Miniprotein binders against 8-oxo-dGDP phosphatase NUDT18 (nudt18). Designs and how they scored, part 10

Target 1, 325 residues: 8-oxo-dGDP phosphatase NUDT18 (nudt18), of Danio rerio (Zebrafish) (Brachydanio rerio) (q568q0)
Amino acid sequence: MDSQSSILEENLEKILRGEGLEFDSVAEQVDPVTLRKNVCYIVGAVIFNSKEEVLMVQEAKRECYGRWYLPAGRMEECESILEALQREVREEAGIDCQPITLLLVQEQGPRWVRFIFLAEETGGSLKTTAEADDESLQAHWWDRKSPLPLRAHDILSLIDAGLKYRRNPWFPVTQPVDFPCHVVCQRLFLTFISSRADADDRLWLLMSNNNTSHHPRLPIVVSFRTYISKAVSKLIEDCMPSSYISVHIRGILGVQHNGRIPGKTDGICFNTLVLLENTEEGAEIGSPPSLETDCYRWQEVTNQGLKAKIIERIKDGSVLPFQSL
Below, E stands for the ipSAE of ESMFold2; O stands for the ipSAE of OpenDDE; V2 stands for 0.75 times the mean of E and O plus 0.25 times the DockQ between their complexes.

## First folded at step 4 (miniprotein)

Design u14 (from u1 with H39L V41A H49E L55E R62L; at its last look DockQ between E and O 0.74; V2 from the best seeds 0.00; counts 0 for: pae E 15.7 > 1.5, pTM E .779 < .8)
Fold by ESMFold2, look of step 5:
Structure u14 (fold): chain B 325 residues (1-325), chain A 90 residues (1-90)
Amino acid sequence: as target 1 above (325 residues)
Amino acid sequence: GSKLRITIYVDGYIFWFRIESPEELRRVIEELVRLIRELGADEVEIEIEADSPEEAREFAELIIELFERLGFTDIEVRVEGNTVTIRARL
């Protein structure tokens, strides 16, 4: 076992646990993103009480006055994602909270991202109509049965996801980690699994040939003016244009952000689990797709414990969901 | 000649193709329908990048006609320059 192999395996374990890795330079020169100028981040909270009633806020905004929604709002400058969540819940509902886990990450158009959290009440008291302001009119616990005029029905599936996770978590607790990033990007945990009926599965990872680094690292794809999900398609076109590839984005292993310095650290790095399958008939399924560039290479995972862990997680789909709206 | 780039999103899978003729497109879409049925999926999104807006529209119309013939419903189309996005349910 050499030092590069040991470093890679340790880094893979960190990513699988949701701990992330410090963000390195990217292969392309890309200007930093700036919050509220060319990126918009939204936080939203699903919070239940002991009766499994969900925290709802009554909207004060003219466009949806008097309708109900989850506590939610835009991230502000110099905030972490968690700080934004806690601020929005306090401002709109009067409730202090602590996050339990991310439930869902959503994107809509370029550089719009919404983070939905399962969280728990830790203090405060429900906002009453006497405390109504521009943020909200009041807050209530909703039994999920009584009629309630909703601002939008998209929250019903979010509430259901929160309830399901509380009863039977299907992926490890995943929270944003405090690592700065200047762009919106994905670090790709991009896998290929070869399988023969008479042999053990083999696992391959796509690695970047970084000209400025002495050791291999996972590819990073930057989202310029496109959906985050489309960035993986561009990587495939760049390195495997002649292959017929089935690409499955399994979900997110981790989220990295800190927002400390406006205009410099407003980006987000998603650590994304991706499975590739070759759909060509007659292709040798023991070999990953041919690469038509020197920017990348395939690395086999030979550590049996790590291989088994990764394959099991891919097959179980035990990852934070990602949705493109 | 011109090349049509097609990206297909279904059930978390992404398929990418480079196509130079309507006949090739027909074959790909018919194979896709068989795959969608095998996967048990009911939604698909197709993104088309062509050399011109006119070509993008022409191929989009072909895909829509094929989708209707093959039983897709709720067909939604978005056009942005040389790029067309089609979303549908089987």
Scores: ipSAE 0.000, ipTM 0.253, lowest interface PAE 15.7, mean pLDDT 82
Fold by OpenDDE base, look of step 5:
Structure u14 (fold): chain B 325 residues (1-325), chain A 90 residues (1-90)
Amino acid sequence: as target 1 above (325 residues)
Amino acid sequence: GSKLRITIYVDGYIFWFRIESPEELRRVIEELVRLIRELGADEVEIEIEADSPEEAREFAELIIELFERLGFTDIEVRVEGNTVTIRARL
């Protein structure tokens, strides 16, 4: 095996495990984002006790005063995503927690990205009305049956996702990994599968043709002001002619973030799994779509073990959900 | 002929088309409606990029009319330069 193919396969396996890769200088010409100026990250926790009651906090903010929500807040400077989660749960609920996994990432572009975690209680005590501040009035273990005035009903689906995952984990444990990024971007794990009735499935990955790197790299798309999902469509529209091809963002394989240097490393990289499929019934597309640019190329995955892992991951949908709201 | 670029977002799927005629647009929208029904989707977003703001509006009006005929009730339209975004709910 050529040394380059082996490095690519190793990198693909790291990405599939939810590990990070160093961010390549491809975005060096793009100005770094700054937390609370042009990007905002929110963390939220779904925490269950032994009775399957969910941890809720009562809002002190005037706009939603007395309504209940999940422990959630904005990341601060120099925090990791996990540190922010643990801080917000402690401040709003008085509870110490440990994250189990990311449950869902939601976005409205770089200015609003929300990370929802399934977490577990490790200690603390429920915040009481005697400890009320400007963030929260009190915390409560909600049985999910008794009437509770909710701030918003979107939390019900988050709670249900937490219960579903706790009962049957349907994707691997996914935690943010410590890799610096100066922009909000996606590393695209963009796949095309050719299914033939009488043959093994063939799998291709879209690769960046960077003349400067001796190693094949996954494409990176930067998001500025639009939905993060729209950055994927723009790349595909620029690379491929209009066709009866569907692009499906399956979800996230991993999240890379290191917020240690404000205004320099406030970015985030999502390792995003994307599937291209032909929507024409009966069209045996034996090859990936032709590219209109030399900036990218299709790379067939010939390693049978790696091919099988990728196809299984796609078919099972065993990826962290990503929602554009 | 003016080339219209249409991008459709539905249930995590993205479709894109270069349309050269209103007849092609109609076909794309009819296929989209089929897809929405098959996916059980309740929301669709369409982004139109045209050569002019006037042309973008003309195509947007055509899409809105098609959506209304197809039973979409909540249609939001945003115009930015040569780009029109249509969000519709069933």
Scores: ipSAE 0.285, ipTM 0.663, lowest interface PAE 1.2, mean pLDDT 87
Fold by ESMFold2-Fast, scan of step 7:
Structure u14 (fold): chain B 325 residues (1-325), chain A 90 residues (1-90)
Amino acid sequence: as target 1 above (325 residues)
Amino acid sequence: GSKLRITIYVDGYIFWFRIESPEELRRVIEELVRLIRELGADEVEIEIEADSPEEAREFAELIIELFERLGFTDIEVRVEGNTVTIRARL
């Protein structure tokens, strides 16, 4: 294999392990995202005790006063996503915690993202009514069955997801990595799988033909005013505007963010796994869709081990879920 | 002839279409109905881009009527130039 193929394979393995990668400069001038100015990140925790009771906090805010919810709050400047999670749980519930994995990423466009974690208690003391403050009134371990006035019922599916993962993980541990980004963007594993009855599956990835970079690059798409998920559609429009295709965002392989350094941007890069299927009448079974641009190319993954890993993640849905609200 | 670009978001899937004829428009409508029925979808989002704002709005009206006939009660519409985005929830 040449050096280009070797570098690509190394980078793909890094992303599959949840590590971060550098990405090319954005051609369009986009304003940097900054917490408290033009972007809002929310962190939330699903934490169980040994009895599978879930940690709940009683709201002190006027709008939802006295109602119960998962520990959750807004990320602040100069902290990582994990630091924000640990701070919010400590402030609202009195508990020290360590994240086990991301469970779900939710979005309402590039200006609002919520990170839901499964985490475990590592110390502290459960907040009592005597310690009530502006952050919360108290915290309790909820048996999930006794009547409890909830702020909103959206958390019930989050609690269920946490229980499911705790009992039988269906995707690998996925944690945010500290890596600088200036915008909200996605690095796409845009995949096409060819299956034949008597042959091993073949796998292709969409690659950028950008000649400013020395090494092969996966496509980077920047989120604008629309939902983060819609950035995939814009890339498809650029690459194959006349094709009948279906595309499934399988989920997220990794999250890159660095908010620790004062003056740095609060951008995020999602490493996103996407499955593309050509539904065009008369389409050739063994070939990926034809591209109507010179900006991108299909690259076959011929490394058997790497190919098997990627196909398995796709077919099993073994990736962090991603949801638009 | 006018050209419409349609993107459908439903239950984690994205379907992309370029419409250059009335026959293609019919296929998009049939696919929408099929997806809603097969997936039991309670939320669907459609983005429509046309050569003119008037064309985008005319097609959007047809899709809104379809959602209403299928029982969706919460329909949000956003217009930005030649692009119309429709979000429908049961």
Scores: ipSAE 0.000, ipTM 0.405, lowest interface PAE 10.8, mean pLDDT 81
ESMFold2 (binder alone), alone request of step 4: mean pLDDT 81; pTM 0.788
ESMFold2 (binder alone), look of step 5: mean pLDDT 81; pTM 0.788

Design u15 (from u6 with Y13K F15Y)
Amino acid sequence: GSKLRITIYVDGKIYWFRVESPEELRKVIEELIKLIKELGADEVEIEIEAESPEEAKRFAELIREIFEKLGFTDIEVRVEGNKVRIRAKV
ESMFold2 (binder alone), alone request of step 4: mean pLDDT 76; pTM 0.723

Design u16 (from u6 with Y9T I14V W16F)
Amino acid sequence: GSKLRITITVDGYVFFFRVESPEELRKVIEELIKLIKELGADEVEIEIEAESPEEAKRFAELIREIFEKLGFTDIEVRVEGNKVRIRAKV
ESMFold2 (binder alone), alone request of step 4: mean pLDDT 75; pTM 0.701

Design u2 (from t7f with A32L V41A L55E L59F R64I L67F A88G)
Amino acid sequence: GSKLRITIYVDGYIFWFRIESPEELRRAIEELVRLIREHGADEVEIEIHADSPEEAREFAERIIELFERLGFTDIEVRVEGNTVTIRGRL
ESMFold2 (binder alone), alone request of step 4: mean pLDDT 75; pTM 0.712

Design u3 (from t7f with A28V A32L V33I H39L V41A R64I)
Amino acid sequence: GSKLRITIYVDGYIFWFRIESPEELRRVIEELIRLIRELGADEVEIEIHADSPELARELAERIIELLERLGFTDIEVRVEGNTVTIRARL
ESMFold2 (binder alone), alone request of step 4: mean pLDDT 76; pTM 0.744

Design u4 (from u1 with D11N F15Y F17Y)
Amino acid sequence: GSKLRITIYVNGYIYWYRIESPEELRRVIEELVRLIREHGVDEVEIEIHADSPELAREFAERIIELFERLGFTDIEVRVEGNTVTIRARL
ESMFold2 (binder alone), alone request of step 4: mean pLDDT 78; pTM 0.752

Design u5 (from t7f with A28I A32I L59F R62L R64L L66I)
Amino acid sequence: GSKLRITIYVDGYIFWFRIESPEELRRIIEEIVRLIREHGVDEVEIEIHADSPELAREFAELILEILERLGFTDIEVRVEGNTVTIRARL
ESMFold2 (binder alone), alone request of step 4: mean pLDDT 72; pTM 0.679

Design u6
Amino acid sequence: GSKLRITIYVDGYIFWFRVESPEELRKVIEELIKLIKELGADEVEIEIEAESPEEAKRFAELIREIFEKLGFTDIEVRVEGNKVRIRAKV
ESMFold2 (binder alone), alone request of step 4: mean pLDDT 77; pTM 0.729

Design u7 (from u6 with E47T E49R R64I R85T R87E K89E)
Amino acid sequence: GSKLRITIYVDGYIFWFRVESPEELRKVIEELIKLIKELGADEVEITIRAESPEEAKRFAELIIEIFEKLGFTDIEVRVEGNKVTIEAEV
ESMFold2 (binder alone), alone request of step 4: mean pLDDT 74; pTM 0.701

Design u8 (from u6 with V28A L35Y L39H R64V)
Amino acid sequence: GSKLRITIYVDGYIFWFRVESPEELRKAIEELIKYIKEHGADEVEIEIEAESPEEAKRFAELIVEIFEKLGFTDIEVRVEGNKVRIRAKV
ESMFold2 (binder alone), alone request of step 4: mean pLDDT 74; pTM 0.707

Design u9 (from u6 with L4I I6V I8V V10I D11N)
Amino acid sequence: GSKIRVTVYINGYIFWFRVESPEELRKVIEELIKLIKELGADEVEIEIEAESPEEAKRFAELIREIFEKLGFTDIEVRVEGNKVRIRAKV
ESMFold2 (binder alone), alone request of step 4: mean pLDDT 78; pTM 0.749

Design v1
Amino acid sequence: GSKLRITIYVDGYIFWFRVESPEELRKVIEELIKLIKELGADEVEIEIEAESPEEAKRFAELIREIFEKLGVKEVRIEVR
ESMFold2 (binder alone), alone request of step 4: mean pLDDT 70; pTM 0.581

## First folded at step 5 (miniprotein)

Design w1 (from u14 with D11N; at its last look DockQ between E and O 0.02; V2 from the best seeds 0.00; counts 0 for: pae E 22.0 > 1.5, pTM E .788 < .8, off the site)
Fold by ESMFold2, look of step 5:
Structure w1 (fold): chain B 325 residues (1-325), chain A 90 residues (1-90)
Amino acid sequence: as target 1 above (325 residues)
Amino acid sequence: GSKLRITIYVNGYIFWFRIESPEELRRVIEELVRLIRELGADEVEIEIEADSPEEAREFAELIIELFERLGFTDIEVRVEGNTVTIRARL
């Protein structure tokens, strides 16, 4: 009913739609991250032609020379995630593309985060062996059945995810949004659902007491470099260490990045959907876990329409997948 | 009726199958063993994606049993939701 609750609900709707929110505040003693110094972002593209063949590039690197992979590479200074994607596809395959959606966000510990996109060819022409360089030897449409020597097998699940999304999208189109960020962090859409046989589910969100705004806000957790899953686990261990719960990262609701100013805007904010489940033997407690800090509080979502949307996203898994490798 | 996607990695080769019955699965796995021997490979990885975690587990158990009967050893299983990954050597 009050204006604080209305602002929160509007912000939650924006996050659920994959839109960005400006940071009201972050801890002032956090050093900005710097691309290719203490963070590494990788982009990769899944692109199909009209025959549902997938765009592949033949590697020029010494250790994997002649093996095949998706167009992929490291993000460079002063570019957005989408610009990095388009540059890599052009450099390695000769193809112009337009991104359709993120398909997967992956992390490899603190070393890197990889953004896999479904994209559409919009121009250019396949790189031939006559155009071979240090980026790639050539590009080809692969029928996904003929034998090819692959650099790594991880791309097969990525290709399948692209096919699945093309045929039957299971989450809303999600693309990075243009918001500057100086750290790698997560805005946690952290949920607890209390279920009872005789009543409708109740939904609770973890809220921050530490922000400087006059309205409730979702917690922001700064990651060590790009270690998304560890930051979530660490927050739970810090504020609920005595609780018997399991933590399930359901996926990414949105990605905020700008990249325009090296060393100042090289960070990324992930809007991350997290579900806590009670692992205590015997029964559902009906209330969220006790918090052992005053930095956070539980807020029940009483708006029935909003509650239904959030619960459906959690239960249906209608969210951009996240994978920790 | 269940529908499974099975991806098989052998010696740098990749095979995809859509499986709708345990009988079809047996035929695919038996053909796979023949191919592994022809390729001279001694390792295989299979990834199963099913419509539910229960189906994925049930078919993974069938594959494990087939692998054991067909002489595979060092069978390693990883389960992630509806997806099961099985690694083995012949």
Scores: ipSAE 0.000, ipTM 0.094, lowest interface PAE 22.0, mean pLDDT 81
Fold by OpenDDE base, look of step 5:
Structure w1 (fold): chain B 325 residues (1-325), chain A 90 residues (1-90)
Amino acid sequence: as target 1 above (325 residues)
Amino acid sequence: GSKLRITIYVNGYIFWFRIESPEELRRVIEELVRLIRELGADEVEIEIEADSPEEAREFAELIIELFERLGFTDIEVRVEGNTVTIRARL
């Protein structure tokens, strides 16, 4: 095997495990984002006790005063995503927690990205009305049956996702990994599968043709003001002619973030799994769509073990959900 | 010929079309109707990029009429230059 193919396969396996890769200088010409100026990250926790009651906090904010929500807040400077989660749960609920996994990432572009975690209680005590502040009035273990005035009903689906995951983990444990990024971007794990009735599935990955790197790299798309999902469509529209091809963002394989240097490393990289499929019934597309640019190329995955892992991951949908709201 | 680009966002799927003729527009509309029905979509977003704001609006009106026929009741329209974004909910 050529040394380049082996490095690519290793990198693909790292990405599939939810590990990070160092960010290449491709985005060096783009100005760094700054937390609370042009990007905002929110963390939220779904925490269950031994009775399957969910940890809820009562809002002290005037706009939603006395309504209940999940422990959730904005990341601060110099925090990791996990540090922010643990801080917000402690401040709002009085509870110490450990994250189990990311459950869901939600976005409205770089200015609003929410990370929802399944977490477990490790200690602390429920915040009481005697400890009420400007963030929260009190915390409560909600049985999910008794009437509770919710701030918003979106939390019900998050709670249900948490319960579902606890009962049957349907994707690998996914935690943010410590890699610096100066922009909000996606590393695209963009796949095309050719299914033939009488043959093994063929799998291709879209690769960046960077003349400067001796190693094939996955495409990186930067998001500025639009939905993060729209950055994917723009790349595809620029690279491929209109065809009866569907693009499906399956979800996230991993999250890379290191917020240690405010205004320099406030970015985030999502390792995003994307599937291209032909929507024409009966069209045996034996090859990936032709590219209108030399900036990218299709790379067939010939390693049978790696091919099988990728196809399984796609078919099972065993990826962290990503939602544009 | 006028270059129209249509991008459709539905249930996490993205479809894109380059339209160079009225016949192609018809095919895209038919495909959109098919996709909405097959996916059971309750929310659809369409982005239309045209050579002029006027042309983008003309195409947007056709899409809005389609959404109304499909029973969408909440339709939001945003115009930015030569791009029109339509978001519809059932």
Scores: ipSAE 0.358, ipTM 0.717, lowest interface PAE 0.9, mean pLDDT 88
ESMFold2 (binder alone), look of step 5: mean pLDDT 80; pTM 0.764

Design w2 (from u14 with D11N F15Y F17Y; at its last look DockQ between E and O 0.81; V2 from the best seeds 0.00; counts 0 for: pae E 7.7 > 1.5)
Fold by ESMFold2, look of step 5:
Structure w2 (fold): chain B 325 residues (1-325), chain A 90 residues (1-90)
Amino acid sequence: as target 1 above (325 residues)
Amino acid sequence: GSKLRITIYVNGYIYWYRIESPEELRRVIEELVRLIRELGADEVEIEIEADSPEEAREFAELIIELFERLGFTDIEVRVEGNTVTIRARL
């Protein structure tokens, strides 16, 4: 094992643990995103009390006045995602909170992203009608059974996900980590598994051929004028144009954001676990698809411990879900 | 080169195909139908890129008719040059 291989393995372990990795510049010619100009981030919270009642806020907005929803709102300039969550819960519900984990990341269109958290109450007191303002009318714990006029029913599956995670977590705690990024992008943990009946599974990982680096790097794809989830399709078209490809985005291993410098660090990097299959009939078992570019190479993961960890995450689906709306 | 490029997004899965013959096209359409049924999909998105806007629109009309026969009632179509995107919901 040489220095480059050891560095790669350490970096892969960091990504798998959700710790992230310092973000380098990208090759594509794209301008930084800017919060409130061309990107909008929403935070939302699922918080339970000791009776498994969920924190709800009564909407003050005219179009949904008096209806109930989870505490949620837009991220503001110079905030981390976690700071935005804590501010929104405090403003709308009067409650202080600490995030436990992301439950779901949602997107709609190229620059709208919503982060749903499971969080715990750490202080404050429920907002009363005497404290009603433009943020909300009041907050209450909902037993999830009594009739309650909801703003929208999309939150029911979010609440159920929060209950499931609280009772039996099915993926490691995943929270945004403090690394600056100027674009909305994915760092791809793009995998191919060879499964032969008479041999151990082999695992291949797509790597960038980056001559400006002292070690191999995972590919980065930028979301440019499209959904974040479609960036994988763009990479496939760039490097495997003659292949028929089936791609399964398994989920998110980590989220990287800083937000401290408006217009410079308003981007997000998602570390995304992807499983690739060749759909062409008669394809060789055990070989990843041919690459029609020198920009990338397939790297076999030969460290048995690391291979086992990666395969486990893929097969168990033990990753933060990502949803396109 | 490929005459059609088809990308199918369904239940978090992405299927990517390059189609150069009518036989390949038929197989992709049959696979699309199977994916919708096997995955129990209530929402599907398909991107169609062709050699010309006319070819893209012609294939898109076939897919729209297919989605209607499958019971999708909310069909959105976006056209950008040689690319047509269809998003269908039950």
Scores: ipSAE 0.013, ipTM 0.511, lowest interface PAE 7.7, mean pLDDT 83
Fold by OpenDDE base, look of step 5:
Structure w2 (fold): chain B 325 residues (1-325), chain A 90 residues (1-90)
Amino acid sequence: as target 1 above (325 residues)
Amino acid sequence: GSKLRITIYVNGYIYWYRIESPEELRRVIEELVRLIRELGADEVEIEIEADSPEEAREFAELIIELFERLGFTDIEVRVEGNTVTIRARL
């Protein structure tokens, strides 16, 4: 095997395991984002006790005073996503927690990205009304049946996702990994599958043709003001001549973040699994869509074990959900 | 012929179309209707890029009428140059 093919396969396997890769210099010419200026990250926790009651906090904010929500808040400078989660749960609920997994990522562009975790209680004591502050009034273990005035009903689906995952983990445990990124971007694990009757599935990955790197790299798309998902569409518009393409963002394989240097490393890299399908009538069943640019190329995955793993993840949907809201 | 680009965002799917004929537009509309029904989508965003603002608006009107027929009641329209973005919710 050419040394380059082996390195690519190793990197693909790392990404599939939810591990990170060093951020490629492709975006060095782009100004770094800054937390609470042009990006905002929110963390939220779904925490169950032994009775399958969910940890809820009562809002102290005037706009939603006395309504109940999940422990959730904005990331601060110099903290990790996990540190932010643990801080918010402690401040709002008085509870110490350990994250189990990311449950989903929600976004409205870089200015609103929410990380929802399934977590478990490790200690602390429920915040009481005697400990009420400007963040929360109190915390409560909600049986999910008794009437509770919710701030918003979106949490019901999050709670259900948490219950579903606890009963049957349907994707691998996914935790943020410590890799610096100066922008909000996606490393695209962009796949095309050719299924033929009576033949093995063929799998291609879209690769960046970066003349500066001796190693094949996955495309990186940067998001500035629009939905993060729209950056994928723009890449397709720029490189695909096909009249009919469907692109499905299956989910996230991993999240890379290092908040240690404010205004320099406040970015996030999502390792995003994408399935491309050609929906054009009469398109050649068996080849990936033609490219109109030399900036990208299709790379066939010939390693049968790796091919099978990727196809399985796509078919099973065993990836961290990503939602544009 | 007029080149129309349509991008559809629905339930994590992105559909990208380059339309060069009225027949292709018809196919895209039929596909959109199918997708909305099959996915049970409650929110859809469509971006239309045309050769002129006037043409983009004409196509946008057709899409708005389609959303209304499908039962969408909350429809937001944004026009920017030759691009029209339509967001519809049930």
Scores: ipSAE 0.175, ipTM 0.600, lowest interface PAE 1.7, mean pLDDT 87
ESMFold2 (binder alone), look of step 5: mean pLDDT 79; pTM 0.764

